# Designs tried in a protein design chat: VH-VL binders against q0atu2. Part 114

Target 1, 119 residues: q0atu2
Amino acid sequence: MLDKKARIRTSREYRNVFEKGKRLSGRFLIIYYVENALDNNRFGFITNKKIGMAVIRNRIKRQLRAIVREYQGQVKNKHDIVLVARAGIGKSSFEGMEKDYIAIMKKAGLFARNANKID

## First folded at step 6 (VH-VL)

Design u11 (framework fv_recibokibart)
Fold by ESMFold2-Fast, scan of step 6:
Structure u11 (fold): chain C 119 residues (1-119), chain A 121 residues (1-121), chain B 108 residues (1-108)
Amino acid sequence: as target 1 above (119 residues)
Amino acid sequence: QVQLVQSGAEVKKPGASVKVSCKASGYTFTGYYMHWAKQAPGQGLEWIGEINPYSGGTNYNQKFQGRVTMTRDTSISTAYMELSRLRSDDTAVYYCARDKYYWESLYFDYWGQGTLVTVSS
Amino acid sequence: QIVLTQSPGTLSLSPGERATLSCRASQSVSSDYLHWYQQKPGQAPRLWIYGASSRATGIPDRFSGSGSGTDFTLTISRLEPEDFATYYCQQYGDSPLTFGQGTKLEIK
């Protein structure tokens, strides 16, 4: 679960990220990201009908939040980041989603430290 | 009516830089990502990168990273692609193309007419 | 990176015939992110099919797209003279965005 302060909550905040941000597409994820004026990072998550039924979409959101939380210490501070789940993500393994997230975050230059270090 | 109009043909020597423009009309310029693609003579298309005209944020294909710079001027609805340290294999037609910056689009619905850049000594 | 391989490189047919153009990806690509463009000599590419199977605005119903996973197909049921052109597939399933090398459809 992500802390309340680490979540993008309002439609206005999502719109800001989409309009002002940069975009990178991975296999299962698209991230939109922009530097914020806060002291922390915030994350948003979008899943839609192309992914599958509500049960599948809810599982994907839960898994993405778990991945983001696991790697939160490696993300450069002061960013708003929205993860948009792509069609096909419902057929991915947890490890596949995680690998895609790490790859796209590294490519975006958003990982501040070595992502290969876990514990 | 959506239109993307590119600048005219350029002839450059190796080592020079070229800056191609793409002027948009008929839509809200800042509402759509602009992409650039390369097509060498007799060859297929190769993606160079994209720019968000609202923010100026860019993402480049790593093959062109370090030699390409994309910018825009919102006051005249124009996007630019500058390619530096030109080589003979940069001879190509360069295209600008539009897509929506929301994930549901992700395809190029309108293209500029292309700009021929010739690099020769 | 995902490599798109189109076959055949050149397809020589006569008006009235059926054309089948193949696009194979080196890795699975969601059909939502596989698109086709038509290009005539001296012209810019034009969006033809998006999301593997949806015709773009104004594209005749003799054109159809299909496929999933790694295998995608563009079919023209009855060729008209104006259909002879080069067709490119394109993926946005993974970065970087890539195009196939093209299939040139030419008159026999």
Scores: ipSAE 0.092, ipTM 0.737, lowest interface PAE 5.4, mean pLDDT 88

Design u12 (framework fv_recibokibart)
Fold by ESMFold2-Fast, scan of step 6:
Structure u12 (fold): chain C 119 residues (1-119), chain A 121 residues (1-121), chain B 108 residues (1-108)
Amino acid sequence: as target 1 above (119 residues)
Amino acid sequence: QVQLVQSGAEVKKPGASVKVSCKASGYTFTGYYMHWAKQAPGQGLEWIGEINPNSGGTNYNQKFQGRVTMTRDTSISTAYMELSRLRSDDTAVYYCARDKYYWESLYFDYWGQGTLVTVSS
Amino acid sequence: QIVLTQSPGTLSLSPGERATLSCRASQSVSSDYLHWYQQKPGQAPRLWIYGASSRATGIPDRFSGSGSGTDFTLTISRLEPEDFATYYCQQYGDSPLTFGQGTKLEIK
């Protein structure tokens, strides 16, 4: 799990990212992102019923948090980023989600250092 | 009723820039993303990019990155697409299209009528 | 980028006949993000089918969409004169957004 300081927690904070941010679609994820004034990154996660049953949604949310945590040091400072899981993500592998996250973050210009891509 | 009205046809020389407008009416302009697409004569559609009218935040197709700039003016509910360093293969009809805000289903439910841009000497 | 290939390029049929239009993706696309647009000469595209199978508002029930993965189909059960147009498939599953090259329905 990410430290509380690195989490977007309130509906108001999520709304701010959606309204003031940019958007980029990937295969399994959509990210909404905006530069913040806090000098640290914060992440939000949205999984909805289109993904599947609660067991699947909970697994996806855990796996996404683990991926974000692993690559946290490569993300450009001062951003609020919301990851929205797309339909179909429940059938992807962990490696597939990781690859999609890296690809999206690179396309968005949000990686400050080179990130390893998985095969 | 929702309507997107684009500016009129343009004729430009190679190397010039063109700025196309798309005026929205019948809905809350800042509540929907605006996209731009290109259709060369006798060919299919190509996505250029999108703008969030509320924030001005943009994402462009890498193919057009560095030559395209999208902006908006919320006071007149108008989006703009400027394409610079024009070449003959930029001759096309350019469309604006509205995109649903929410994450569940993203599609272009309303389109502008198109703006023909001709690049010739 | 995901490449969408439509077939046939041109389909010549008569009113009353059944039309089947194919859209094949170079990699898997969730059906929720596969859409179809109709375009007539001199006009803008119009949303026709969204999420592979849902008809947009006002679209007649003779139109149906289906498919999943890499293979999607638009079917017109009984062609009317006003159905002769170019149809484009589009994916919103991965950036950059892409369209197929179109299938032109023309009167025989």
Scores: ipSAE 0.217, ipTM 0.776, lowest interface PAE 4.2, mean pLDDT 88
Fold by OpenDDE, second read of step 7:
Formats: C-alpha cells, structure tokens, sequence
Structure u12 (fold): chain C 119 residues (1-119), chain A 121 residues (1-121), chain B 108 residues (1-108)
C-alpha cells in the first residue's frame, strides 16, 4: 500500500486536482494531475459503479495502487495525480492496465520515456 | 514469516452471536485485505466477505448480509468476524485468509488455522 | 454469481497414476482469476495453483494447471502419497467470490 503521505485523502484535495489540474484520457484510465507544493507525489484513485460491484472496484484499486507503487520512483515529483478508472478497465488485464498507465503518464510528461518496472 | 492465528473453538446457542479473531503477523497488516471463509463439516468453502484493514471498509457475501460484521484493530493487527443470530447451519470452521495481489492475479496466499464454531441447542 | 462445478466429486487413484481434475465455470472467468487450493483433513486450505496455470511457491512440477474461459483443469502427472487431498477451484473475477465444491482425491 502507498504511504499515507503519498495519498490524496480528502475531498478537498480531490476537488483541487479536478478543478486546477490537467486531464488526459487513456484506454482504461483518465488521469488528472496538478503540481503541488510538497516534496512528494500524492495519488488518488477513483472507481465508480460502471466498473462493477464493490469487490471488483476494490480489486481494480488494488491493481492501480500496485502499478503506481511499482513506478512511483520514476514519476516527476511535486504532483497530485488522480487516476480515474474507465468502465472498460474491469475487462482489462493487469498488463494492459499497466501499459495504459505508462503510456498516459509519458504523454503527460510525468514519466520518463524509458520507464520500466522497478523491483 | 506470515502467520494468521485465529481464536479458539466456540460453542454457541441458536440466536447468539460469535466473534472470531484473526491475528496477523509477519507483514504489514493494513496493506492487505483480509477475507473470511466458511466451511461446514464435510462441505466445501464459502466466501463470507472481505475487509480493508486500512480503511475498515467491508464487502460481504449477500448470503451473510445483515448477520456478519467484519472489523479490525490495527493496533494489534487483528481482524474480527462477528456472526449474529446464529443457527444450526452456521456450524462450521471459519477461516481468515490474506488477500494477495501478484501481477494479474488476486488470491489467498495465507490462511488462518480455522476456528470451529458449533451452534447447538 | 459464478458457479464453479468440479468433477469428479471423488477421484480414487493409486500412487503413480495420473490425475485430472476439472473445474467448470457457469460463465467465462479470466485465467488470471482462477485458482486452486489443496486441503487436507484438519488443515486449512493452501494455495496450490494461481492464475490457472502458475504453481504456488514450493509446489512440485508434477502439478500443472490449464484452461481458459469456462473450463479449467488441474493435472497431477504422477501421484505421490502426499497428493491425496481435496482440491478446490476458486474464482476471483466477480462478486461474490466463489469456490468449487471440491474434488476429493483419495487413495484407491
């Protein structure tokens, strides 16, 4: 699980990202991102009922958190980033989800071009 | 090493409640969902529900909805499952199991030793 | 819910024989979310195969899993005495999570 310090936790924080941030859409993910005044990145995750039942939504969240955790060291610092799962993500593989994340983050300029899994 | 140690066997009367504990060690308790499963004598396994130890959020099998309550105490890395309004068919061994995510899979990689709950008049 | 039906209910074989256990799902399940557990009397289930075909840590290579869609199989190429147990398939693809009713592999 992501460190508490690396998580967007409050509605206010989420609203700030949605209102002031930039938006990019991938195949399975939409990201909202904005610079923050911190020395670290914070991540938020949104899954809605279109994804599926609660257990599925939670599964998707777990998967997204795992992906974010895996690549967090390669993301440019001082950003609040909210990942919104699109409806199709429920049918995606982890690899597909991961690929989409990497692609969208690169497009946003938040990810290095040569970003790879960090063990 | 990861360990899940459950509370001891319980004997209850119909209509009573039982609360089974599952103490986790060897890993970050709040980092993994905890599941509970039921196994009636000589029968298979049945999923009861899950809890997010970090948030306390729960998802229950509809079959147990309204009678089951899952909680946790993060200070002692312990998950609890309470089943109320017990009836004879609740007699079973109850297991806690850790949720594991690895690559594209989610599964139960560690299980408690089980807690026998006997409901009899 | 997704119903998993295992067959046969009981499989009686001798050490050295090949065992084939089937798990059929009422609807398609991603192979990533189909798992097998082994359980011996008086013990908790133990993860055996995950993602339809991946052996859990410490599981001998005589065990193999295969399948996709609605049909999955656990195969034991050459039975050892310690392999006699009940095997359950499980799906983690949809709520509620469900298990098969189990196949008891017993010694003939």
Amino acid sequence: as target 1 above (119 residues)
Amino acid sequence: QVQLVQSGAEVKKPGASVKVSCKASGYTFTGYYMHWAKQAPGQGLEWIGEINPNSGGTNYNQKFQGRVTMTRDTSISTAYMELSRLRSDDTAVYYCARDKYYWESLYFDYWGQGTLVTVSS
Amino acid sequence: QIVLTQSPGTLSLSPGERATLSCRASQSVSSDYLHWYQQKPGQAPRLWIYGASSRATGIPDRFSGSGSGTDFTLTISRLEPEDFATYYCQQYGDSPLTFGQGTKLEIK
Scores: ipSAE 0.021, ipTM 0.686, lowest interface PAE 5.8, mean pLDDT 91

Design u13 (framework fv_recibokibart)
Fold by ESMFold2-Fast, scan of step 6:
Structure u13 (fold): chain C 119 residues (1-119), chain A 121 residues (1-121), chain B 108 residues (1-108)
Amino acid sequence: as target 1 above (119 residues)
Amino acid sequence: QVQLVQSGAEVKKPGASVKVSCKASGYTFTGYYMHWAKQAPGQGLEWIGEINPKYGGTNYNQKFQGRVTMTRDTSISTAYMELSRLRSDDTAVYYCARDKYYWESLYFDYWGQGTLVTVSS
Amino acid sequence: QIVLTQSPGTLSLSPGERATLSCRASQSVSSDYLHWYQQKPGQAPRLWIYGASSRATGIPDRFSGSGSGTDFTLTISRLEPEDFATYYCQQYGDSPLTFGQGTKLEIK
């Protein structure tokens, strides 16, 4: 699970990322991302009805949060990042989603280091 | 009502730069991403990149990265694409096209008329 | 990047005939992100079909799109003279965005 402080929560905050941010499309994910004025990174997750039933959407959301949490130490500090799941993600494995996330974050220049390091 | 009007044809020498404009009207300029595409004579379309007009954030096709710069001027609802270090294979019609920034509407519903750029020595 | 291959490159037919245009992707593309554009000589492309099967506003019923995964098709049930143009498929599935090389529909 991601800590409460690491989550984008309000419609206003999501809109800010969509409007101010850059966009990059991956195989199963689209990310929108922008630098913030906070001490930490924040993540948002969008899974729409085109993905499938609520049970599938909830599984995808949970799996994406787990992936983001695993790699949060590699993400450049002070960014708001929204992950939008694409329709095809429902057919993906956990490994497939993880590989797509790593690839898209690297392409965006958002991974600050090659390993999760303490300071 | 929606229109995208591009600047006129340009003739440039190899090594020069060209800056093409795309003036938007009939909608809220900052509500849509602006994209640029290249079409060489007798060839198909190639995506160059996109700009968010509200805040100026850009994403470029890696093939053009380092030679292309996209900007905008919100006061006159105009987007620009500058291509530097021109080569003969940059001879093409360049199009601007708009796209919603939300993921539900990722298609080009309106296009500019195109700008012919000829690179000739 | 995803490569879109259109076939045939040129399709020569007469008005009244049925046209079938193919677009094949090098890897799977969600149908929501596969689009078709029509382009006539000297003109900008125009959105024709979006999301593989939805006709853009004003596009006649004789046009239909279908497909999923790697195989997509644009069908014109009965060609009219104004339909002779080049058609491009486009994917918005992965960055960079890519177009097919086009199918030129010409009068036989």
Scores: ipSAE 0.015, ipTM 0.658, lowest interface PAE 7.3, mean pLDDT 87

Design u14 (framework fv_recibokibart)
Fold by ESMFold2-Fast, scan of step 6:
Structure u14 (fold): chain C 119 residues (1-119), chain A 121 residues (1-121), chain B 108 residues (1-108)
Amino acid sequence: as target 1 above (119 residues)
Amino acid sequence: QVQLVQSGAEVKKPGASVKVSCKASGYTFTGYYMHWAKQAPGQGLEWIGEINPKTGGTNYNQKFQGRVTMTRDTSISTAYMELSRLRSDDTAVYYCARDKYYWESLYFDYWGQGTLVTVSS
Amino acid sequence: QIVLTQSPGTLSLSPGERATLSCRASQSVSSDYLHWYQQKPGQAPRLWIYGASSRATGIPDRFSGSGSGTDFTLTISRLEPEDFATYYCQQYGDSPLTFGQGTKLEIK
């Protein structure tokens, strides 16, 4: 579960990330990201109906939150980051989502090269 | 501040095509899905489909598949719905509506004023 | 597809009375994805209640929504003249997105 202060919660905050942020696409995920003026990182999660039924979207959202929480210590501080699930993510494994997340975060320069799954 | 303004009423003959526009203002056009719905005279609402203005990706209700095409022009923040091979039962008011997808729940928070399309001989 | 059935089709009441509008789904719908819209003649629909129970911005507190699974209800505690309109429920849980046929609330 992410701390309340680590979550993007308002439409205005989401809009700021989409309007001012950079975008990188992975296989199953798109990230939008922008530096914030806070002392911490904040994450937002978007799962659209094109992914599938509500139960599938809710499962994906829970899995993405778990992945973000696991790797939060590797993310450069002071960023607002929104994860948007792409069509097809519903057919991905947890490991597939995790791998895609690590790859796009590294490519964005938001992640250390040696960010690894905790053993 | 957020507004969706649709094109004016159209009168078409059976077999023709109609293209309705929906111009968005007051928000980032590419940040939100746009949906289209049909309302025949005296009847309820029927979902036609959706477009992602950022990617151009579409998803249509199977009932309209093969006759409907949704597009957008990001330079003028305008979405379009084209319905072909018009029949008398396509006579309806057509609405565009914005999808508030960045919230956990998905709903239509803003609607266009509607465009009446009349199909008659 | 999920079919939404609204009842009654027409509800005739007077200002000051309580209105109860039902929406039944052919299969279970998460309450997060059930919404209500109000439509007046000649106007576009307007978001009224989202996520089964949350009032949209500007909607008076005499309106309340409830329900889960397959049974959802919109209640108006004390009807005002401006409340007479058609109300539609909608599900966003499965494709195609569907609306109920509407309940027309009319003056007795």
Scores: ipSAE 0.005, ipTM 0.547, lowest interface PAE 14.0, mean pLDDT 85

Design u15 (framework fv_recibokibart)
Fold by OpenDDE, second read of step 7:
Structure u15 (fold): chain C 119 residues (1-119), chain A 121 residues (1-121), chain B 108 residues (1-108)
Amino acid sequence: as target 1 above (119 residues)
Amino acid sequence: QVQLVQSGAEVKKPGASVKVSCKASGYTFTGYYMHWAKQAPGQGLEWIGEINPKRGGTNYNQKFQGRVTMTRDTSISTAYMELSRLRSDDTAVYYCARDKYYWESLYFDYWGQGTLVTVSS
Amino acid sequence: QIVLTQSPGTLSLSPGERATLSCRASQSVSSDYLHWYQQKPGQAPRLWIYGASSRATGIPDRFSGSGSGTDFTLTISRLEPEDFATYYCQQYGDSPLTFGQGTKLEIK
């Protein structure tokens, strides 16, 4: 699980990312990202009812947190990053989600070029 | 050079199953997702699904969900697509295609030659 | 799903003429995820344009792609005999992946 200090937790923090950050859309994810004044990255996760029932949304969040944790060390520091799950993600495999995360993070310039597309 | 070579044409009865193979060469098989597409006679292309050859994870078009199974044998760099409970409208040429990640995009850079599957009574 | 509608369905032109093929998406698609493929009878599709405007390896510069949002275009400045084929647009921006129904470019 992500460290508490590595999580976006307040509405104000989320609002800041949405208002001041950049937006990129992937196949299963939309990311909003903005530089922060900290020495670490913070991650937020959003799943809405279009994804599916609460149990599905919770599963997706758990999977996304696992992915973010796995690649945490490869992400450039000093960013607030919010992951918004798109409607189709509920039908995707873990690999599909991971691939999309890596792709979109690379596109954002937050991932190293040598990051593996698949595990 | 990258090559995708598919198995030969198949003729099946309704209700039967068909398994098409796609042998990859010229690159690291487990390093790229493999996709499958359907093209009915005189029609366009339809995406069926994808497989991660390294882990075996799959994502399917919901239209084929429950009838399609994608697998792979890494020892021979071969991907498989099995379609069950065949119907006449499954008659089509089926293609495998390699997934390419380049810069900020994803696309199909290499295709198999296609496999004709005919379903008739 | 994102529906891609290509127009015209058939385009009849002569060598040397300019060809303009349209691909319209039912919703906005990132240019990075809109691609074109060429297919000739009895052959597999071949990557032609990727990321809306980038030519694949070996594709002549008479081919160009453009567009953004929901409207994309493939243009052939001066048709050569080998250019007559069916062209498909495809989006990789949302699941499921989808193709246009194709535009058949035939000799007039």
Scores: ipSAE 0.377, ipTM 0.845, lowest interface PAE 1.5, mean pLDDT 92
Fold by ESMFold2-Fast, scan of step 6:
Order: sequence, then C-alpha cells, then structure tokens
Structure u15 (fold): chain C 119 residues (1-119), chain A 121 residues (1-121), chain B 108 residues (1-108)
Amino acid sequence: as target 1 above (119 residues)
Amino acid sequence: QVQLVQSGAEVKKPGASVKVSCKASGYTFTGYYMHWAKQAPGQGLEWIGEINPKRGGTNYNQKFQGRVTMTRDTSISTAYMELSRLRSDDTAVYYCARDKYYWESLYFDYWGQGTLVTVSS
Amino acid sequence: QIVLTQSPGTLSLSPGERATLSCRASQSVSSDYLHWYQQKPGQAPRLWIYGASSRATGIPDRFSGSGSGTDFTLTISRLEPEDFATYYCQQYGDSPLTFGQGTKLEIK
C-alpha cells in the first residue's frame, strides 16, 4: 500500500540501515533507522519465521504498511526506516501494532508528540 | 579473546561531569552495539542506552536523556559514556556491554569489569 | 516500561539442594527476549540463560530456564558452591531495556 518511492527494495539498502543506523526496540517491533540523501522517507519491512506461517507474516506486512502509510506525514524527512516484526506480533491486534509503532517512532524522535492519522 | 576494559574509579562533586571509557579488543569493534548500564550500591542494574559504533548513532533511556552522552573512537576501539550534572544518586558502578547489530541475537554476551563513580561533597 | 519483579529477594539454601528463582513481568514478554545473568560480588554480570531457556556457552546443565508470557523461572537442580551469586532477569522486549531487582542465592 505504500508508494514504490517510499519503499526500501534492495538487500544493499536494508544492510545499510541495519549496520549504519540507530536501533530502538518496541513491544512488537524493532526499528532500524538512518538519515538518507533523498527528499523522501523510505520504509522496509521484515517478518521472520518465528512470527508464524506465511499467511500470518503476509497479514502482518499488510497491516504494518497500512499503519506506516497512515502516519507517513508525521515522519521527519529523509529517513530510511526498517520495521522488524518481533516474536509475539502475530498474536497482536491491528490497534496493538499501531500503538507500538506510534510509541517507538516518538521515542526515536522521528515524529510529533501528538501524531494524527493521515490519509 | 573478547575483552572490554573500562577506565578506573572516579570521585566527583555534585554538579560535575564524569566520562567513563570502555576499550574493546578481540573482535571487530564496529560489528557490535555497545550498551551502558548503571548499578547503584546494593541495587540491581539499570539500562542507560546504546551506541552504534559504526556511525555513532545513539538511543538513551529517557530517565538519562539530557544528562548522558555516548561517543566512540573507532581508531582505538573505545566507547565513552559521559554523565553530566552529577547527583548523589548517580553513585554507582557503570558497565559497558556488547550485543549484535541484528535482531536475532539481542543479549549482552560480554561485559566490562565496571567503573565505580562516587559522587560526594 | 516493563517492570520485572524477582522473587524471592534472597534465597538461603545449602549445597545439594534445588533452587527455583522467579521473574514476573508487568506485561507479556516474548520468551526470545527474556535473559538471565549471574553476578558475583565485585564482578560484572555474566550471560547465563538467553531466550528464556537456552544455556550460554559453558553453563552447566544443572541450570535450566523456562516460562512464557509474564512468568519465567530459573532452576538449579543441585546447587554447587560456585552457584551462590545474585541472578538477574532482563527483558529486551521493549525499550527501555529493564532488569529485575535480583535474587541473591546465599549459603544457609
């Protein structure tokens, strides 16, 4: 659901974020993030086998993309951000994931204190 | 082989700053995050924050935000933690500890020996 | 923040006895992110059990970890003299990272 321009797509780009970025752990998510040299933010998503079966991992990826899209206008410019789903996220609600995303992004200093939903 | 060696004990007055070092050896310094933790006398451990040594990116526990600064010098494989505006309740042993970049190995496998910081008038 | 509460605070036992140490979290923590450290007086903590149940390298098989959700346990099946130390649980499930207050295992 995110514009192609707003996605991290290559292994090299993912590796750059992991190894050169900052990291912050949330309840259901770990984010890795680094400033980029572009005029926009890019997001990556990782779900591993500890999350559950493919249908669960695909649901989680869709829900995370929807959450990121909804709040993208609150995210500070020029960042590459990778969301890594943690064990336990498969048992979370959409609201639980959304709450964790907002909390972790605020802790990271990546958006405004009072984030509003953005279409 | 892997070793984290910290600087020696410090005695400081309230309001002063202290800078503790942690020298790494036996591994690729920039391949692991470095964390700092506090242990007040007779108390448990409290996480202060972490630094990515490759680019120097940091994340701090909100309790210490505004008073702690973590840095590193990759040329000598050394991480630093500076704590400013010291108070009596900052009297503690401070530890450095390492963990991996990747999300699948998030635990502290090696620790420094600790640095006692005493804040007294 | 997630608060970890360890019980008992002090456990007085003799060599040869079984020890059971509890760690309770204020909210659910994935077992993958619950760890135990051993600390002796004047020494740094040492990784003992990671991911709730995996022994770190060199840790004797008399040590076992278990648990999920909010309830975690470290068990020592038959205490040896070198096992008397303080044990801390730690969660890496939510920032800020937190430790329990410790359980001190002392000789009766």
Scores: ipSAE 0.202, ipTM 0.781, lowest interface PAE 4.6, mean pLDDT 89

Design u16 (framework fv_recibokibart)
Fold by ESMFold2-Fast, scan of step 6:
Structure u16 (fold): chain C 119 residues (1-119), chain A 121 residues (1-121), chain B 108 residues (1-108)
Amino acid sequence: as target 1 above (119 residues)
Amino acid sequence: QVQLVQSGAEVKKPGASVKVSCKASGYTFTGYYMHWAKQAPGQGLEWIGEINPKSGDTNYNQKFQGRVTMTRDTSISTAYMELSRLRSDDTAVYYCARDKYYWESLYFDYWGQGTLVTVSS
Amino acid sequence: QIVLTQSPGTLSLSPGERATLSCRASQSVSSDYLHWYQQKPGQAPRLWIYGASSRATGIPDRFSGSGSGTDFTLTISRLEPEDFATYYCQQYGDSPLTFGQGTKLEIK
């Protein structure tokens, strides 16, 4: 779904975000985030086996990518951001995940003051 | 109370496109996935794909990828399935069905009445 | 993709008899994601059993579902005339979502 340049793809890049980044927890999501030396943002997504079966994990991963894509224009440039789904996310609605994402990104100072949907 | 009402029967020529609608009522439209399934005459059910009405994100069965497009209009709680480049073997009843987004769900508790699409010259 | 094979394809019985319908998966499916639907001619399918063993709202207690792994069963303890229909099993343990071919329960 996201452009390849906007994705964190290698284990080395994920490790860098976990080791050097800040952590902030929401109800359904944890984000790890760090400034990068690029001219764009990059996103990573982690859904572990504790969430549920493969079909649930894949659905959640797709929904998170859709949420990130929808609000990508609101995110401050030059950041690597990894979203980790918490076990309880499987019982959340899409709207609940979206609200949690917006809240946590604003709390992290990564969103504009009046973040809203692009369209 | 919960209802999924589909558009009426369609007769199309080979090579044409058809767009079937499914209007939801009695629940929060954006709280449930909407799926589409095909049932050819005398045959079983075949899954076409799903759409998240909140985000518009879709996931299609590879068999229909490239010919199917699913969309929705949240202002009128309606989901759409468009099938292009119709062939005679696309003649079937098409169903919409809802699926709640929770780990304990993933079953179709309500179905539309079905839309017969006939492809003939 | 996970293939669901239902047997028999057609089951001819009389009211009052017991019916046993089988659904076998080509790969293991969590029982949470195996469901059964009933369909009568000219009608949409209706949810009958979800999560392998839970009856949907309004479904009579003569219907029961069981099974795990690759082997699932729908049992009707004492057939009533309204039970004669086609029954489909369905999995969503992995994508694509698949249905069995159906078992048609018909009056002998």
Scores: ipSAE 0.007, ipTM 0.605, lowest interface PAE 11.2, mean pLDDT 86

Design u17 (framework fv_recibokibart)
Fold by ESMFold2-Fast, scan of step 6:
Structure u17 (fold): chain C 119 residues (1-119), chain A 121 residues (1-121), chain B 108 residues (1-108)
Amino acid sequence: as target 1 above (119 residues)
Amino acid sequence: QVQLVQSGAEVKKPGASVKVSCKASGYTFTGYYMHWAKQAPGQGLEWIGEINPKSGETNYNQKFQGRVTMTRDTSISTAYMELSRLRSDDTAVYYCARDKYYWESLYFDYWGQGTLVTVSS
Amino acid sequence: QIVLTQSPGTLSLSPGERATLSCRASQSVSSDYLHWYQQKPGQAPRLWIYGASSRATGIPDRFSGSGSGTDFTLTISRLEPEDFATYYCQQYGDSPLTFGQGTKLEIK
């Protein structure tokens, strides 16, 4: 699981990311992201009822948190990032979700390796 | 009633720039993303990009990256798309269209009437 | 990017007939993110079917959408004169969002 200081927890914080952030859509995920004034990154996770029953939504949330944790060291510091699961994610493998996450984070310029490619 | 009203037709020379406006009314302007799409004569639709009117943040189709700039003015509920270094194949009708913030949307429920941009020497 | 291929390019039929318009995606698209628009000459596109099968407000029940994965269909059970137009499918299952090339439904 992610440390609590690395989590977006309040409705106000989620609203801020949605309203002020950028949006990029992947195959199974949409990310909303905005630079923050903190020392660290924070992540939020949203799974809506169109994905399936609560047990499926909870499985997806757990798997997305695991993916985010694994790649946390590659993410540029000082960002609030919300991952929104798309309806089709329930049919994806763990590997499929992981690949989609990496692809959208690279496209967003949020992975340190992508940013340092020019340097 | 939701309405998106675009600026009038433009005729430009190759190498010039054009700025098209889209004035929104009948809803909370900052509650919905605004998109822009291109339709060349006799052709289908092509997505150019999107802007979040609340923040001003944009996301462009890579094909137009470097030549397109999207902005907005919340005081008059108007979105703008500027396309620079115009070429003859930029001749097209340009549309603005509305989309919602969240995962349940991602379709265009309302469209502007279109702005014809003609690029000719 | 996901390429949407519509078939046929032109469909010539008479009022009263059934129309079937196809949209094929180059890779799987969640049905929630496959939409159809109607466009008449000189007019902006209008949302017709969203999420593969849901009719937009005011759209007659003779229109139905279906499909999943890579194959989607727009069906008009009994053509009326006002139905003759170009129909475009659109996906936002993957970025960038894309449209099909359109199917022009014309009077025979």
Scores: ipSAE 0.019, ipTM 0.683, lowest interface PAE 6.4, mean pLDDT 87

